VH-VL binders against a5d7b1r34to270. Designs and how they scored, part 1

All scores and structures are predictions.

Target 1, 237 residues: a5d7b1r34to270
Amino acid sequence: APGSQRAALYVHWPYCEKRCSYCNFNKYIPRGVDEAALRRCLVIEAQTLLRLSGVRRVESVFFGGGTPSLASPHTVAAVLEAVAQAAHLPADSEVTLEANPTSASGSRLAAFGAAGVNRLSIGLQSLDDTELQLLGRTHSARDALQTLAEAQRLFPGRVSVDLMLGLPAQQVGPWLRQLQGLLRCCDDHVSLYQLSLERGTTLFTQVQQGALPAPDPELAAEMYQEGRAVLREAGFR
Unless a header shows other numbers, all headers, positions and changes below count from the first letter of the chain; Kabat numbers aren't used for antibody chains.
F, E and O are the ipSAE of ESMFold2-Fast, ESMFold2 and OpenDDE, as the mean of both directions, binder to target and target to binder. V2 is 0.75 times the mean of E and O plus 0.25 times the DockQ between their complexes.
[cut] stands for letters that were removed.

## First folded at step 1 (VH-VL; framework fv_teclistamab)

Design t1
Fold by ESMFold2-Fast, scan of step 1:
Structure t1 (fold): chain C 237 residues (1-237), chain A 126 residues (1-126), chain B 108 residues (1-108)
Amino acid sequence: as target 1 above (237 residues)
Amino acid sequence: QLQLQESGPGLVKPSETLSLTCTVSGGSISSSSYYWGWIRQPPGKGLEWIGSIYYSGSTYYNPSLKSRVTISVDTSKNQFSLKLSSVTAADTAVYYCARHRGYYYDSSGYYLFDYWGQGTLVTVSS
Amino acid sequence: SYVLTQPPSVSVAPGQTARITCGGNNIGSKSVHWYQQPPGQAPVVVVYDDSDRPSGIPERFSGSNSGNTATLTISRVEAGDEAVYYCQVWDSSSDHVVFGGGTKLTVL
């Protein structure tokens, strides 16, 4: 923005490991992606945006979009270096990377830390394997919790987790027990997201064909309200 | 006091479909903590997992059997069923139904088969 | 596909210790469950989550799991322990429940 001295930068990673059943997004990671060319494009885009906006200080950087944890840590480092060249990027600036548990080994997470990442946002979505299969996730709940534990060891107090509610056949009591279990394993923010069915997704088709019950909006509202109460009582944001 | 009981024909002809039902008593199949699965054991051989189902209808199948297997659940009858198509003599086995844990609040016993039916022998012959 | 390897048989004298191994690539990162199958009966859990025992299973049964090998240890073996023992894991990379081939414990 014109005349702005401070800004947050969003860096978009355009590829996904797998199309999610609840997403209307159809990009898969290509077998032979030219990451050097993509890195070059991201660097130029970041520098151009900062020059045109007149930003002097970048307070935070967020790597999001498809599945940024699929990116080379070298690409992340190159973008952060480009930002530091075009504007002031303080050493303690918040640099967040979205991670899918399937593509985030401990060594890979450590490499992102070395590249300048200091916060993670982990798309867990559910602690129930059947719910994860329904959502098209390639990780199990156990895999996701191992990734979460390793992430919290490497980034203590700086890992956020996403949990979905309002899934077909999901009930309030069992979902609240999932949330309470997650809170015992999580040391930072938990975000609650209600499932939204979009035309053209696998989940929408299964509900339309009667293979899955339609999500109950009253139960979803109850989950959200009860979940928020649980988070407040536990001192979470 | 949870009990699982297999039922179905003990003899199936080659090329036909093997069909078995498991009746659950002493507990509800509509539990978010558990999956319901089928495991088979050919005479004198080891255990082989066939697949599992959640009460919502979501399934996991053994990749080697996926093209021939369908598992379904009927929550109103507290039952789940196995259909295995195009059977051969290699499908002769004792078939067990069993309950197993998914990941849940207590985080223990992930994919542990904690209750088993008694097993039913299915012979594939002319 | 992920594979678990067990010795086909183990023989032990009454009162001695039996050790049954379960080999798998990086099995130490997985939760291992152990089942006892007496002749003509359905399997029963004896050890779960590597080293935990269900209520009613004697303390003589114990387990360990590290690296590429999980082990079921049965101390002070009794004739009633004769059975085939199976290890089992969930392999998340293939969405597969994997059983070992089974080890027949003979008490001589």
Scores: ipSAE 0.000, ipTM 0.413, lowest interface PAE 17.9, mean pLDDT 81

Design t10
Fold by ESMFold2-Fast, scan of step 1:
Structure t10 (fold): chain C 237 residues (1-237), chain A 126 residues (1-126), chain B 108 residues (1-108)
Amino acid sequence: as target 1 above (237 residues)
Amino acid sequence: QLQLQESGPGLVKPSETLSLTCTVSGGSISSSSYYWGWIRQPPGKGLEWIGSIYYSGSTYYNPSLKSRVTISVDTSKNQFSLKLSSVTAADTAVYYCARGVYYRYGSGTYYTMDVWGQGTLVTVSS
Amino acid sequence: SYVLTQPPSVSVAPGQTARITCGGNNIGSKSVHWYQQPPGQAPVVVVYDDSDRPSGIPERFSGSNSGNTATLTISRVEAGDEAVYYCQVWDSSSDHYVFGGGTKLTVL
């Protein structure tokens, strides 16, 4: 019967390789981080939350936050083992890891697969190098596409790509051309995210100071609607 | 197999509008992966890009021809068309339609025409 | 207003290697595509994205692109390779599909 104590589990990785211009929750990873201690904390937290919540079955696990692809695959494996001990984690459960192109070599992606990850979300954000600079990303579009190809080889049919819209000075036509080009290289899953300007970010400060134009909400809405239409016609969900 | 075929009058008088249609068969023009373009070649000269269209109606035009060129798409007929106004003898050329792919990556832009029609000669003469 | 410069003609003996150049300001930062146009026929892409070959194009065709010069190389040239070859880039600053002037390859 419906009413089973089922849950989706979100595991937060608190560190980024570099602070992004639009991220206010990010922390740069300092040299000498004791990942063994962090691993122990994540394991205890997962076990405690599952025990206290009374969850009997975990349908999915999502590793997100800063840059989960910077985590040791051993840490990912340890958390999944802890979940399986505290509740039922079916072998076919969806286990997704967010990957930054600059920290996701083929060997690391394969190791995450061995640890129990069976889906990837690649934070591409843009195919325009100028837009990537604006967002504070360290990868080029070409580097990101190479990482995407490797991810698709290792996780066929199980890779999603994140693309951002509503950036300052961004126009509908050029952005739709980025989306169209991306669809040549993707599995059947693309996520579109509208930029949200957060206080405390470099991007927010630049817009506030007049160094960058404020995003146009009408243009962003047009991008989103046209982008969704392009995705649906191409068979993407 | 994808095929493109140009059609339209082979003779156009000076000052009139040159009108050509490209029929796409073996594939859909309503594909998010492709742009559809027109290229011309005057007798004994090189290739000149005229413009390209996406199935949504979005266009790129050669800046030197932009004031005279209109490209349109008819997804129900799986066709796209070229209109070039105010023609002169300099517009005499073989006109090709072609399928193209476009996107940015890294520091470069990928835009190539991978399938071409056979071409149609248009002579501008009285 | 980006311009690609090609030599008007190149001659080569059968079985030898032909090299066709395409000059452009900082062309190494752009993706170069190469088209073969046999006499009386539509162009066919023979090399794309600097150095990749489409299915059906012999491995004798290769490309390179660095600095201000891109090069199409045709090894073990055959009489059937006689054609005009065009280089091409997309100029993002002007949204322009730019062709070179073409190089006529003559095989003895």
Scores: ipSAE 0.000, ipTM 0.396, lowest interface PAE 20.2, mean pLDDT 80

Design t12
Fold by ESMFold2-Fast, scan of step 1:
Structure t12 (fold): chain C 237 residues (1-237), chain A 124 residues (1-124), chain B 108 residues (1-108)
Amino acid sequence: as target 1 above (237 residues)
Amino acid sequence: QLQLQESGPGLVKPSETLSLTCTVSGGSISSSSYYWGWIRQPPGKGLEWIGSIYYSGSTYYNPSLKSRVTISVDTSKNQFSLKLSSVTAADTAVYYCARTYYYGSGSFRAFDIWGQGTLVTVSS
Amino acid sequence: SYVLTQPPSVSVAPGQTARITCGGNNIGSKSVHWYQQPPGQAPVVVVYDDSDRPSGIPERFSGSNSGNTATLTISRVEAGDEAVYYCQVWDSSSDHVVFGGGTKLTVL
């Protein structure tokens, strides 16, 4: 059927700069990373998947997983070229790269744009430095906002920001103030998502040991509902 | 403001045990966010990490020193301590205590707060 | 054992840019931290996690890390920047904090 020949493509970057305290599906960075070999593997996988699935049109491409902003822009370009050769990738298709503020300098972001990326998803997670430390993030809130400003200059109207809620010890009032502050400097998309406390993560172990309080599901639900209301009132989708 | 201060004898005889204590003030050592470490520097030489401890008592030691090193924590006194056994002249150094942010399993940030350092001379 | 290699010394004139390198096998996959140690003082972190600056450290200090080389860059060098600079990583394969040998920056 015509509908079965259209797809969105997810490209998984398997490496993180370091292991995040809330991540349990990302592997530790190997001793050596042969990016040329990884690039060849990603190209072959994309071509094979498109061939086997019969997909003729790719409507969007998303680079996610570990920390895709650590990848060489050349690797991103090679994957996109492979997709364009195996299927129709329209010039106006959304090509999104998930970026960590730590590895997203202005020059790197510009290079990703040259490689074919036309949308960024910035993993901000929090504007509170204590919360960023809890999450194992290497950037400060100030550094993340600077990265966001550079991203918005390079990709005007095409930058989304991820903000996390439901963190241990997090309260509704301070979190809503973070969200309101973020909305003053972000004019595209804001995605709210709840922290999942999963077995095998550093955060789960700290809660299990009594070092951190368990997240409160009622409080997280309240944050989500109030946050959605703030976003709607400000005109965000 | 959080501060670290080393204390202990500045002179140790060969074959004896070097013993130092680091006192944490302005903050709690019972923090799940930090490991507390010892770094040394022989006169005119570079920095060498000795080991680090979590408030639970969990440790990481430099493999080259592991057979001689014990680091312990006393949360009631807000202190952590270093014992280095069977010392020789090669153990003469300035000893620093320092704090490092803990990201979880096997990952650490920079040492962001350091004590002033204390010179320990191994004399004959 | 993982090893970090730094040049023993670097000399620059006031107002110029100093670059201090830290070599290590696939160091770009690790987080690199940089310390400034003025004579007779404890080390102070000037750059952490490759490129982040602590509060109070001037924007003249910056870092980068890719492939086999990390670099500390000090722009518009001042006499007060004279110190020994150390790079440092955590080697997860051996659970070991590794320091470079240090680079003495001399401002002529």
Scores: ipSAE 0.000, ipTM 0.402, lowest interface PAE 20.8, mean pLDDT 80

Design t2
Fold by ESMFold2-Fast, scan of step 1:
Structure t2 (fold): chain C 237 residues (1-237), chain A 126 residues (1-126), chain B 108 residues (1-108)
Amino acid sequence: as target 1 above (237 residues)
Amino acid sequence: QLQLQESGPGLVKPSETLSLTCTVSGGSISSSSYYWGWIRQPPGKGLEWIGSIYYSGSTYYNPSLKSRVTISVDTSKNQFSLKLSSVTAADTAVYYCARQYTYVYGSGRYTYFDYWGQGTLVTVSS
Amino acid sequence: SYVLTQPPSVSVAPGQTARITCGGNNIGSKSVHWYQQPPGQAPVVVVYDDSDRPSGIPERFSGSNSGNTATLTISRVEAGDEAVYYCQVWDSSSDHYVFGGGTKLTVL
């Protein structure tokens, strides 16, 4: 039967705390967000999707998009409740939340855990404060590492970290030192993401105006290849 | 080992608020696997679900009672409570609190009430 | 709003099989749970998820759920089985736990 299959559910959170320099303008936090109304819409959407598809078992849930860690834990709990009541959501299912260090305090992470989240994906991006400023991040490397440590305490073996490569003026040697430093602090999973310049972003404008050097695709490829080798030697995937 | 015990006044006057507390012992209310619910039964009639709460504070209420019902949870006391406002004689019933099994590893079960308190009779009269 | 229909009463002789039905539109797509309420006592779940039994419930209690009808079957009925039996489902479209009206089982 079509509706008796297993499924994965993606829940999109559309807001960022601050526009990242590589994000488009639609990611800015709008004035006067009515989260109670958004919560009801997400719950109705989840119930309707499960009802129409006839799905009886949901094996994974992913909260992504803008900055899901900015959402109220009550909103996350309400969506997971709706899923659990409409279909079977096993205790061993993966419930992942994307978190930004600026909106992911220890108490907030604990509240997400209480709401049903059991895995975190932390958008660290860099361990260099100058690179974080370039990316428009409001957190420092120290803040990010503190958030990572707290996340690992609350979600042992269930935390992944995102690291960017190919930033303007970035060099292979210093970036590999960042990666090796991160691996001393990260136990489970590291994802490497290459910077992509999008028209309409602050970074794109600065590169086009000559304020920043253009990223070198050949250096980015070299970083990726050497980064993968470092990860493999350390036992990461 | 798990026990649920209802407590509160057995007599409530018409137009007042009915208030009951369920104390959970032998287990934690702060469990992701369970919701906690209130069910009532008027004398000689069937079971009627009132509402349920997750330990995060998220609630679901019977649509017919929604405007009068508030359920709250106090994880530090391992308790959850029911308030039903503007009561009438029609609200006279035995009130049960219950644990609601929502999902569990390996079983494929969705939701049912697996542990019940013994119930408390609430009479609405002057 | 979703409605579950049960017969108000069922009578059987000791040792016979009792069948208690729970009717609902497309109920076979839902998970049905059954509760036994002995006189003066709180309900006890006797069958959950259509056909599973909790620990301590005798194997003579069984359930099925297909199409528009769920059925609780009690084989080799004993006097101690006298109770009111309720079926229950979750209706996600109305956010409602729906109980049937109850069936009083009398053992003559």
Scores: ipSAE 0.000, ipTM 0.389, lowest interface PAE 20.5, mean pLDDT 78

Design t3
Fold by ESMFold2-Fast, scan of step 1:
Structure t3 (fold): chain C 237 residues (1-237), chain A 126 residues (1-126), chain B 108 residues (1-108)
Amino acid sequence: as target 1 above (237 residues)
Amino acid sequence: QLQLQESGPGLVKPSETLSLTCTVSGGSISSSSYYWGWIRQPPGKGLEWIGSIYYSGSTYYNPSLKSRVTISVDTSKNQFSLKLSSVTAADTAVYYCARLGYDFWSGYRPYYMDVWGQGTLVTVSS
Amino acid sequence: SYVLTQPPSVSVAPGQTARITCGGNNIGSKSVHWYQQPPGQAPVVVVYDDSDRPSGIPERFSGSNSGNTATLTISRVEAGDEAVYYCQVWDSSSDHVVFGGGTKLTVL
């Protein structure tokens, strides 16, 4: 029945601390951004969507987009409170926050937990510092793994890690060693993402100018197939 | 320099709860780089890990002791504490508090003690 | 549960090399840590992560780990090295810190 409709809610955070070399949509956070005003807008949007859709139960909430871990935990709490007021948000609902290691200190992650977040998706992307630099990431592999360890302690069994494949000059063997190393460090989900080389990005321009080799789609496909085999053998999803 | 100091009663009666506190000085317990834990050593015997805690309150406990052990952290006092319930003479030991580091390949799990307290003897006797 | 086996004692003359073993099933796939406990004192980490030394530990202390045996090697042994030595691993299958039974090093 319509009064018993179930839904998943996606909350979009539009800002990044720094623009990634492969990202075309992310906005830098301007000095003096009015987060209180943005918080009010997100609350109104969530309440309006729930009222107009007739949703009575929210099974999951996902905070994604640019870099949701840059948001104030107060903003996250306000949105979750708004959802709970407009619909039923069960205590066992999955509330996931997408986190960038650069903005995900242990104290900040703990504050998100207090705000109602019960699952994290960590945008690690690579365990190779040269690859992280290529992607325009501001964190080292060591820093990212330290953030992962903090996340696992705060959200035991509820942390997913994102790993990219198909990067320029990336080879199957070394990438599989990264994946195997990551599985020693990860206690839940690993998500494999293929790099999309988008027009208008710094990375696209460097490949077009011959400064970087183009990603090989056949090697990317091989990485994905071999990566899935490694995940299956290790008992991961 | 980081220093850890155990404190608590040296004598506990059988069936009571053993309670110890570790005070951390020269460093913050609210460090994302470390766990904090308890290890014990019965007289003339080897080392036995009791459990470890992260400053957020997340814990790992020795499976053999899990039903009787609670470790808690008080970041405002820079302290962490051990409660071991229903003690018997077998719980007589020197109790150490320690800071635990980790390595890359074991997923940054809390698995080596880089700084130890001096230890405190707890005797379980009537 | 995972078990680490150490010989109860090892004796060496001053200036010789002491080797203390730590046996465990497929221990080479784990990180091994070593503690020195002088009589009546708290333990001190002397080797961690198989072969790394903390600042202040002499280079005479070294470690190795492969197959089913990890080894703590103490070169040019001194009387002050007399202590009980414990090996230790993290058992990921049970989320448990596991210690060996300890080896008493006697410098004769």
Scores: ipSAE 0.000, ipTM 0.422, lowest interface PAE 17.0, mean pLDDT 80

